# Ledger of designs, part 9: VH-VL binders against f4iux6r469to655

Target 1, 187 residues: f4iux6r469to655
Amino acid sequence: RLLQRLPGCVSRDLIDQLTVEYCYLNSKTNRKKLVKALFNVPRTSLELLAYYSRMVATLASCMKDIPSMLVQMLEDEFNSLVHKKDQMNIETKIRNIRFIGELCKFKIVPAGLVFSCLKACLDEFTHHNIDVACNLLETCGRFLYRSPETTLRMTNMLDILMRLKNVKNLDPRQSTLVENAYYLCKP
Key: E = the ipSAE of ESMFold2; O = the ipSAE of ESMFold2 at other seeds; V2 = 0.75 times the mean of E and O plus 0.25 times the DockQ between their complexes.

## First folded at step 1 (VH-VL)

Design t03 (framework fv_tiragolumab; at its last look DockQ between E and O 0.72; V2 from the best seeds 0.00; counts 0 for: pae E 7.2 > 2)
Fold by ESMFold2 at other seeds, look of step 2:
Structure t03 (fold): chain C 187 residues (1-187), chain A 124 residues (1-124), chain B 113 residues (1-113)
Amino acid sequence: as target 1 above (187 residues)
Amino acid sequence: EVQLQQSGPGLVKPSQTLSLTCAISGDSVSSDSAAWNWIRQSPSRGLEWLGKTYYRSEWYNDYAVSVKGRITINPDTSKNQFSLQLNSVTPEDTAVFYCARGEYYDSSGPFDYWGQGTLVTVSS
Amino acid sequence: DIVMTQSPDSLAVSLGERATINCKSSQSVLYSSNNKNYLAWYQQKPGQPPNLLIYWASTRESGVPDRFSGSGSGTDFTLTISSLQAEDVAVYYCQQYYDTPYTFGPGTKVEIK
């Protein structure tokens, strides 16, 4: 079936071709199956997230329930995971937040959701939340910093991030992650 | 069929290190669909999870806060086993210790295979 | 930490009668993303390790007799033995595996009247 080809769409041309072919299967059942397949992207295949986000953006004008269902599932996943401490969840948390960030760059996820996620991580800046915040910024931070409507709020969040880095006792790996994320947004 | 076989001394003096080993057959300690746990059982605390080790592209550990700083769990892929080291023991660490497999297919899972148990007594 | 409690502490039941054990968690163990309750039940007989009976709150482990059933969701769970047999004399534990540290209930001892 066409959904089995999703993991192989490692280029713009491949995901665009599959997107066109999928339009011929436009039914409510098929749209739900697509959203589930996109949501279940392998945790080890983060390179696919941009292409999946491109497909969602292409379908969004004609199939509004696709982006709305996917964004709701991702937001629910973020909220259920943000306080969990089990180390097994780290890969799922990273997949989740990077997908949210990619969808933000395609204007499917509103910036308000990104700032809400970032704020949640900064409010409890320990453990996985440091990695999650840095991954979100690496994915969409510069995009939001350069967008006139979000520049001020992004600047404020980056200031908070660096203040927390300087006050908290971060290990060298996490301290480097924070510095890299910050300077990627504000070179 | 997965089997877990424990070994190690049953008597340890206070302030010394408790050391146990769990040998695995029928599965690999480096399986990316499993995690390898230590649990202890005593009259005062009941069943208490101590920590786990598991492989997901790299090795990871997760330890209960109550024993963090004293505990180390190490895999040994060449012998297909994993170990428990608990430092600075006191008589309150006296318990039956179990190793167990948790199936971590998507996230956490129940403990489906257990070792036979090792009574460790901490006394002078 | 998620605190697990059980009731009763002990239970005496005639052969062939129903035994009911309750378990409560201090936080929900229902994970909304997969709609599963991260709750297990174990049986432990003297001198033996615990053995898994039920996981996902209501799924029987392979080889477990159908007289054992689990129910409940969120924070309240029940283990039922529909027709107690002599071999069911044991201590029963509930356990959450929703988040670390994984925690167990204090156990319920089931005896024959």
Scores: ipSAE 0.115, ipTM 0.710, lowest interface PAE 6.1, mean pLDDT 90
Fold by ESMFold2-Fast, scan of step 1:
Structure t03 (fold): chain C 187 residues (1-187), chain A 124 residues (1-124), chain B 113 residues (1-113)
Amino acid sequence: as target 1 above (187 residues)
Amino acid sequence: EVQLQQSGPGLVKPSQTLSLTCAISGDSVSSDSAAWNWIRQSPSRGLEWLGKTYYRSEWYNDYAVSVKGRITINPDTSKNQFSLQLNSVTPEDTAVFYCARGEYYDSSGPFDYWGQGTLVTVSS
Amino acid sequence: DIVMTQSPDSLAVSLGERATINCKSSQSVLYSSNNKNYLAWYQQKPGQPPNLLIYWASTRESGVPDRFSGSGSGTDFTLTISSLQAEDVAVYYCQQYYDTPYTFGPGTKVEIK
């Protein structure tokens, strides 16, 4: 019943209410079911990712299994997809990276994992990896740029991104994506 | 229910452009659960996937590296069809060409419906 | 690219006997996130396009007779025809759809002995 309401939680109040109710149903089995439900968010339902991340952050203090399982699943998915040439995965790649970015803003995903994802995309600067990198930067790049602990590393990554844009002949769409991502982080 | 009907010339001269069309019935070329593929078959190379076009909020194309730079696969939503253009053909491009539908959202394949096939001979 | 190989190149089997065709991929086609093998089998008769028999390594396509079965995982796959019928004379191809370019095996020709 409870997990069936997850896709309908399109406000902070709704997700917070569901999170409170979930606390009364806590068991090892139910924690695994929740993680699977969160991970299997539809690839077109990007609006849910911030709310799901908020729920995970709220539960993190008392149910450490939930964030660790979800982060591991997302990292494994990123690693399996980043090197795949099949571009039909683009929506899955975007959902994956945006979820990682949303969880980073709640400090559930460590900044190091985000930088590893960015580096992987920049090392293999293909059409899809450009979209993935830019979506990640749009989601949490400003957060990382404004944080004293990550500002320098973020600046270095943004400089690499702009260098790659200038060295490679990107089409107008890709060039615009890179510029928009850069200036969202460094206004 | 889904049917793919191919059309186009069966003879093309070396250095010219090979052009084929695949008309779709029973499905939409812009269906977000499908991808539209071109595959060729020759005795020397066997079955060889050439590329695909698919709609996921916007149009995307993927091409095999063996033909990348010479190939264009274009959808036509108004006619519910998709086409293949292969530039600068050589006799090595002689093959039976098939269009095919892939049905899985994250991967085009397996190919569940195929066109009838078109033998294209590249000869002067 | 993922390279597909098949064995044998051809086989002759008596009517009613079992036919077994092997397929190997140069790298795993098992996707760990959904635990699915991105492997299909096709039957092709002269003058016809390939016809899908099996997908996800072991799932039979609608309308395909029960005598056809697929098995295997990762890099090693098998197509089995439990009791060969006259209409099963054809060339059989495996295909990976794990990553582009999608690639096919060289085919195995099945003939009546």
Scores: ipSAE 0.363, ipTM 0.754, lowest interface PAE 3.0, mean pLDDT 90
Fold by ESMFold2, look of step 2:
Structure t03 (fold): chain C 187 residues (1-187), chain A 124 residues (1-124), chain B 113 residues (1-113)
Amino acid sequence: as target 1 above (187 residues)
Amino acid sequence: EVQLQQSGPGLVKPSQTLSLTCAISGDSVSSDSAAWNWIRQSPSRGLEWLGKTYYRSEWYNDYAVSVKGRITINPDTSKNQFSLQLNSVTPEDTAVFYCARGEYYDSSGPFDYWGQGTLVTVSS
Amino acid sequence: DIVMTQSPDSLAVSLGERATINCKSSQSVLYSSNNKNYLAWYQQKPGQPPNLLIYWASTRESGVPDRFSGSGSGTDFTLTISSLQAEDVAVYYCQQYYDTPYTFGPGTKVEIK
């Protein structure tokens, strides 16, 4: 079926072709199936997230509930995971936050949601939340920094990030992650 | 069918290191659908999870705070086993020790297969 | 850490009668993303390791008799043995696998009256 081709869409042309074919399957059942398939992207296939986000953005004009459903599922997942300590969850947390960041660049996730996620990580800046915050910034931080409507808020968040790096006793790996994320946003 | 077979000495002197091994049959210690756990049971502490080792693209460990700093759990892929080392033991560490498989549904799972148990007594 | 408690500490039930065991967690073990409770029940007989009975709060492990059932959600859970058999004399434990450290209840001893 068409959804089995999703993991193979490793180029702009491939995801665009599948998107065109899927436009002709516009039913409630098909829309729900697509959202579940997109949400269940393999944790090891993060390169697909930009292409999946492109598909969602293309379909948003004709299938308006697809982005709404996907964003709600991703937000619920973030809130469920943000306080969990088990190391097994790190790959799922990274998939989650990078998908949110990609969708933000396509204007599907509102910037307010991104800032809420970032704030939650900064409020408890330890363990996985350091990695999650840095991955979010790597994905969409420069986009938000260069966007006039969000530049001030992004700048304030980056200032908080660097203050936390200096105050918290971060190990060398974490300190490097934070510095890399910061300078990717403000080169 | 998965089977876990424990081995190791049942008597350890205080301040020494207790060492146990769990041999796995019917599954691989490097299975990406499982994690390999140590649990102990005593009248004073009840059932207490000590830690796990598992393979997800790389090897990971996660240890209970109560024993962190004294515990090491190591896989041995060539022998399809995993081990427990608990340093600086005291009589309070006397317990029946179990190895167990955590079968993972999503990101976590219950303990579906257990070793037979090994009573380890810490006394002089 | 998520603290698990059980009640009663022990109970005596006549053969063929219903036994009910309660378990409470100090935090919710319901994961909202998949709407599943990360709660298991184990049976332990003397000289044996614990045996898994129930996971996801209400799903029976393969080979477990139908008289065992689990219910509840969030922080409050119940194990029910609908018709107690002689072989059901054991200690029963609840356990959360929501987050590390994984923790067990103190156990409930079930005996024949």
Scores: ipSAE 0.016, ipTM 0.661, lowest interface PAE 7.2, mean pLDDT 90
ESMFold2 (binder alone), look of step 2: mean pLDDT 92; pTM 0.951

Design t04 (framework fv_tiragolumab)
Fold by ESMFold2-Fast, scan of step 1:
Structure t04 (fold): chain C 187 residues (1-187), chain A 124 residues (1-124), chain B 113 residues (1-113)
Amino acid sequence: as target 1 above (187 residues)
Amino acid sequence: EVQLQQSGPGLVKPSQTLSLTCAISGDSVSSNSAAWNWIRQSPSRGLEWLGKTYYRSKWYSDYAVSVKGRITINPDTSKNQFSLQLNSVTPEDTAVFYCARDLEIYSYGYFDYWGQGTLVTVSS
Amino acid sequence: DIVMTQSPDSLAVSLGERATINCKSSQSVLDSSNNKNYLAWYQQKPGQPPNLLIYWASTRESGVPDRFSGSGSGTDFTLTISSLQAEDVAVYYCQQYYSTPYTFGPGTKVEIK
């Protein structure tokens, strides 16, 4: 069973090997099964997200529906979660946003979607949304800050984040989280 | 085939609320791959995007800063339509108003279908 | 806001000749993460809404004649009509969708010489 091996792919060599093997089993039905398996990564298995993103990026040139389906599912999930007032497990929100960030580094998720997610979190600056925004920045913020095309927009978003930290009376954990994310992006 | 049909009054008095509706056929207003926009066109300002509403597990709306605070764009899933309400209008709001669809998978869009347009004159 | 400019304001071209319209954005509309230019071109005839011609700077919308082509990247873009036909008389607009608010150029009027 090829998809049962996904949780064991904890290196670039292992995920690349599985990706090659998957290419020999390619069909529309198998592509939908793969997307569902990737999307349903366990909330505690954040270390797999970079490898799953690598697999998607490798398949993107030959199987354009895989990245399209996965990105749409992740965007829909983000939009359903961002307005929840800490009523759901934070792990689900973090898994979602980190996967979006990892896919952004492979150019599967466009920077525009990342900025929309970040803006949504900043517009509703709740405890969970602060964690989500900071996880997104830790995952792909430096990538976006260092890219000439996105540097200005990233700088503006980071400035808004710091202004909100200073204006809102955040607890010490949240304040430190924001500060750490900011300096990770803009050293 | 997607079609957008607009309805609403062509004359509004200053300080009143402008209200327009866009009826959708050939697509669902709650389609998760589309967003529903209002754009206006005047000789002095050209084409101006006003805002959009879109469904992604729940409803969202984005508005241009120039009209933010005066504008509401709302979907009606039962009638498969969406509306524009613009409060406290002035003669400067006189324009042809268009509804339009964009394919908003990545929170950005180009407009592939447009309504026929509605000329709204703000005058006493 | 990203400001869009177009040149020329108006263009008179003989039937069968090439028409070239330029569009410039005040900042880059190229997303390096997906290598796409968030730029579209529209045609508008009197009394009608704008009609989509080109998206992603160079992708022709279904049903649009192949004499229309888009090119350019970053901040400088061109719409070319390789052999102008009578039905091509219209105003042409570029539009960025890199960030909200979406913004349009002021338009270029294309007329027969």
Scores: ipSAE 0.000, ipTM 0.449, lowest interface PAE 16.9, mean pLDDT 85

Design t05 (framework fv_tiragolumab)
Fold by ESMFold2-Fast, scan of step 1:
Structure t05 (fold): chain C 187 residues (1-187), chain A 125 residues (1-125), chain B 113 residues (1-113)
Amino acid sequence: as target 1 above (187 residues)
Amino acid sequence: EVQLQQSGPGLVKPSQTLSLTCAISGDSVSSNSAAWNWIRQSPSRGLEWLGKTYYRSDWYNDYAVSVKGRITINPDTSKNQFSLQLNSVTPEDTAVFYCARSYDILTGYDYMDVWGQGTLVTVSS
Amino acid sequence: DIVMTQSPDSLAVSLGERATINCKSSQSVLYSSNNENYLAWYQQKPGQPPNLLIYWASTRESGVPDRFSGSGSGTDFTLTISSLQAEDVAVYYCQQYYSTPPTFGPGTKVEIK
């Protein structure tokens, strides 16, 4: 099965080859199966997210429902997770937000959704949400900071982040994480 | 506009739980631009912030280290109020307790713009 | 925790004269990114709760008379009452909100004469 090859696509060439082969299987049922397979990427396989996002971007011009379905599922997952405190499964939250960030770099996820996710994390500045916000910024923050359409909003969000770091008594790990994310976006 | 009205007992025995309530009018306890604080005042400690509760898609609490482990600050959305419970009180907890609102869009502005009338709580046998 | 100190402990001023109260923080409460000082001033009269006078070091709360002004930056702050009125007899507290927990100064008592 083509979809069983997804976890092995650990290079640009491999994901592009699978993407081309998938184009020959264009049916509504196959597109739903692909979206489900992409969404269910293992929590520990973060290295695959950039390749999966590249595949989605390639397919987006011909198969509009693929990016639409995936973005809906990721947004719904984010909203369900951001409200949960003290979960042992931080990896699920990180996978979710990094996938959103990778898709944003291909313009599949609109910047507005990224800013909404970032604001939700800043509004509820808990241990896990700090990690989530910083992972999002590390993934696509520089892309958004450099884009003329989003530079001003990104600057405002970064200023809010540094303000929260200063007024909250963060432990050294969290303080360092915030500083690293900030300076990665705005060197 | 916004008013805070406190209620609760003025005398608590050592080892018991101190319980106070702050009723809110003119604002919602679930307002996402406010945080709801408890502060106490005693001759030995001066003004001391104890903690806050605030609503941002979900309820959150922040507590001062000095009372962490024996303090709970809880909202009650049906009655538009919030409460303080302080367990295992000692005579050192004798103080005037105030509830107060702070402005906090992103949990960042902890200056108090509205205060309750205050409740003197004496811890003695 | 950031420690707040105030001087003097008490101050006696004649009606119509200027009262000056000083506040120091153990660490800077100036946030460089927005150039704001996270410092507030409160007035407390006997039997009453504290009342907010000033926030952001120099911004007067709505309804506060213009004779009250705040100044300073970083670690050194001043509350000035330009022409003391009888109703201004109170204890005045500074408070930082730069770092959690927010902390208060020990207070300065202002008396007539």
Scores: ipSAE 0.000, ipTM 0.474, lowest interface PAE 15.4, mean pLDDT 85

Design t06 (framework fv_tiragolumab)
Fold by ESMFold2-Fast, scan of step 1:
Structure t06 (fold): chain C 187 residues (1-187), chain A 121 residues (1-121), chain B 113 residues (1-113)
Amino acid sequence: as target 1 above (187 residues)
Amino acid sequence: EVQLQQSGPGLVKPSQTLSLTCAISGDSVSSNDAAWNWIRQSPSRGLEWLGKTYYRSKWYNDYAVSVKGRITINPDTSKNQFSLQLNSVTPEDTAVFYCAREPGYDYFDYWGQGTLVTVSS
Amino acid sequence: DIVMTQSPDSLAVSLGERATINCKSSQSVLYESNNKNYLAWYQQKPGQPPNLLIYWASTRESGVPDRFSGSGSGTDFTLTISSLQAEDVAVYYCQQYYSYPLTFGPGTKVEIK
């Protein structure tokens, strides 16, 4: 019943309350159930991802297996989807990458994984992967650009993105999407 | 152009494995621009997508949740074909089975001739 | 799952007259980023596999006669046969490919009056 309230947690207060209540149910089985519920967020419910990431970050200090299980599932899903062609599972790809990005802002997902995802998208610059890369940059690119330990690598990745935009013949929609993502990170 | 030719038995006993093959001509099963699907049709469920296999640097499969756990769709690059295995069949699996190509988006531009599979003791 | 519905269940039209088939999706199949509707139409004649008529809601497949046209956006779609011919007697299905699992409508049977 507790997990059935997850889709309704559309504020910091609501997700924090659910998180507190969840702490009373601490068992290995319940932690596994929670991770599966978080991972199976509907791909159209992107507004929930920040709240779910906040919950995971709150639980991380006392239930280390929750973030590790979720990050592994998201990484496995990314690797499964990154090679699928345009418009096959685009909502799933966007949900996946935005969740990774939200978790990165809480330092649950390491910056190295985010850079690996970004590089995979740049290496295979399809219309889907352009949207995925831009969603990732929109979610956590500024966070990574402003951090001293990731600024240089972020700058290099943004330079590669702009080079690809200029040498590939992108349609106006995709070209604008890339420019918006770039200047959101590096104004 | 592209042609899909199906083969496999039309009668399967309950609890056994349903096995069908789709031979491809005019395209490669490992084409980066295509995916290879199985779809079934019955009076009770209508047209029902079951899953697909496709090659993008490595092989991938997608399966419908309704059959996930008892379905396997496998390519055979040497014979330029792909197959369907559906385990633990019941009479409810009785249907006409079609293989179909998608041209990079999930609509189907070429279909096999269809195979009626009856699950009966 | 996206549920597809079609109306009417069956339609009788005189030769040379217009046939109109409706398809509704339980949620939008329009992807805003590329402004495309993930909707296809198929024709199935007795004893034959489905045959692709239209994809992206309104794009005719190569070899499909001009009398077939698709229209609509979001959740409401229409297949129109402008001047019904004898060979058009078939069941027509819509299909969404916006989200998994891929789903089909229940079909509309077109008959000659």
Scores: ipSAE 0.008, ipTM 0.489, lowest interface PAE 9.8, mean pLDDT 87

Design t07 (framework fv_tiragolumab)
Fold by ESMFold2-Fast, scan of step 1:
Structure t07 (fold): chain C 187 residues (1-187), chain A 124 residues (1-124), chain B 113 residues (1-113)
Amino acid sequence: as target 1 above (187 residues)
Amino acid sequence: EVQLQQSGPGLVKPSQTLSLTCAISGDSVSSNSAAWNWIRQSPSRGLEWLGKTYYRSKWYDDYAVSVKGRITINPDTSKNQFSLQLNSVTPEDTAVFYCARDVYGSGEYYLDYWGQGTLVTVSS
Amino acid sequence: DIVMTQSPDSLAVSLGERATINCKSSQSVLYSSNNKDYLAWYQQKPGQPPNLLIYWASTRESGVPDRFSGSGSGTDFTLTISSLQAEDVAVYYCQQYYTTPLTFGPGTKVEIK
């Protein structure tokens, strides 16, 4: 019942209210249902990802299986899609990587997983992987650049990104996308 | 080529909201290669960056911690302008306010065009 | 935040003589991968907004006279006016754009002796 209200939680107050209510009705079975509902967010509803990540972060302190299950599902999905070239998968890839990035800002997804995702995209720098890498950087790149524990690694990854832009024959759209992502990290 | 023209009241009472507008010509406020900044200048603080707004597939904003919670910078694409609202002003907010453009294209972040400036006095 | 400092606070120079202004940043503004210093210099005359003179520590903005030059790297930077003209009387500011918040030096006032 509560899960049907998730798509309507378009503010911090609304998601926080739902999160509090969920704490009183929680069970092992319901936690698995919540994770599945969060994971199956529509690929067109990217605006919900920050709120869902906030909910997961709030629940993480008392329900450790929720973030653990969600992160594993997102990592598995990333690994299954990163090598596929089908145009039909681009929206799913973007939803996946933005959710990973939002969860990283709450420290639910470890920085190491974000860097491994970014490296996978840079290793096969094709149309889809260019968009995925740029969406990841747009979502959490500045957060990682500002953090003392990750700033050096992020600086190195951004350098690799710019070198690939110059070496590969990227079209003007892709080149601009990379530049914009770079500058969002280092304004 | 690019011009920034400022407008807004030069006198604001303490506790009220300071509101200024910067009209852009020669560029688009939604250009993905520019960002639109507000800076203030006073004898005591010198030049102080307040924040910026910019469009990169969606709108972003960044604000200085010194004005945290009191500042809003809003773009208006239909009028090709952006505005500053600073809430709960005190006499210490008295300053000359400037709007300015920075250029992100090719890694350029310096402020290349400035508005003429608006002296805002916060006094009863 | 990166803190910018300038020296001297004020400088009096005779027409045709060299003026030198120093700027220091509390941390490096050099990005090693592109070997660029994220530092700019501005000139401000009374009643006017700051005007961009130099960016990337040493690149002169279009329309700026050749007598203006920037040098330095990392944390220590210098603006040089090789032969001071009457129109150069102004306050000069350095600015870092390596990270937000953007920060400015306190300014150096240049006057004719």
Scores: ipSAE 0.000, ipTM 0.441, lowest interface PAE 18.5, mean pLDDT 85

Design t08 (framework fv_tiragolumab)
Fold by ESMFold2-Fast, scan of step 1:
Structure t08 (fold): chain C 187 residues (1-187), chain A 124 residues (1-124), chain B 113 residues (1-113)
Amino acid sequence: as target 1 above (187 residues)
Amino acid sequence: EVQLQQSGPGLVKPSQTLSLTCAISGDSVSSYSAAWNWIRQSPSRGLEWLGKTYYRSEWYNDYAVSVKGRITINPDTSKNQFSLQLNSVTPEDTAVFYCARTDEYYGLGYFQHWGQGTLVTVSS
Amino acid sequence: DIVMTQSPDSLAVSLGERATINCKSSQSVLYSSNNKNYLAWYQQKPGQPPNLLIYWASTRESGVPDRFSGSGSGTDFTLTISSLQAEDVAVYYCQQYYSSPYTFGPGTKVEIK
């Protein structure tokens, strides 16, 4: 019911208002319903991911099971999809990885999970995994690059990405994606 | 503890191929974090990095420009070792050759582990 | 390529005295975003491979005595041995790992006076 308003929360103020209203509905059942609603964001509604992540971050201090359940669902989804080389699921993979990246900027997703996702994509440098890695870097790469705790690891991952691009002789589209992602992180 | 043990002939004739092997213990040659390097040392050139091989879903090589075109660094996963082949050698290639490990997954290019060294003399 | 230079070529220091070795890079090896210098120092004794002493310009490798210290930033670096011991007679090399190809300094020979 309240959850039907989630797709309309296209501003910080709207999502914050909904978050406050939701706090008065605190029950284990309602928290599971919220997590499922957040996870089932339409794969084409990428503009909502930052607002959903803000809501999760706001609720995290009082309702610790919300971020835990959502992160677990996103990690499980990533692991189920990363090994599917020729699936018609690129939009789902992109939504998944961008949500992980948005949650990372709120420190809900630990940096270690982001680096694990990047490593999985670099280890199997397919066309889909290049898109996934670049979307992740566009979402949270600069945040990780600028954070003292993760700057070195990000720098090293970006160097590996550029070396793979040069060695693999990627097509112009893939090469441009890598270059754009790299320079978004390291301006 | 990672250990590197070198083997190969210490005397090579000019124009022939120099071949050395580095056996690895305490780590896998296909370890994702490792890169396997060859470095030589001579009075005229000092310490000179020659190149490296490393595994990241497939094998990659980087070679120094000074030896590019004459050098090949090859892994052997069945024997857990890697080798150096340097073609068309001249007396100027006379040097002590070292194999060494770097942590390339994190991009760390300092050398914590070295082989014992092999003196290779190029003369007739 | 980044060119590394060292000074002096050799120095003689009395036991218990301080030894100072300088290293310069042709371009900065400081990565401003993490504030780390991609510079290492090695000790080489006759008949042995180089042994890592210091990485990140100032971090001592495990097992290295505290009399060895590294300092400097950007293009100018120093290795200091605060109280020279007999076992410290060796050639010392700096190395940059900021960019490929990795390059070494020409070495500084430390001898007992």
Scores: ipSAE 0.005, ipTM 0.465, lowest interface PAE 15.6, mean pLDDT 86

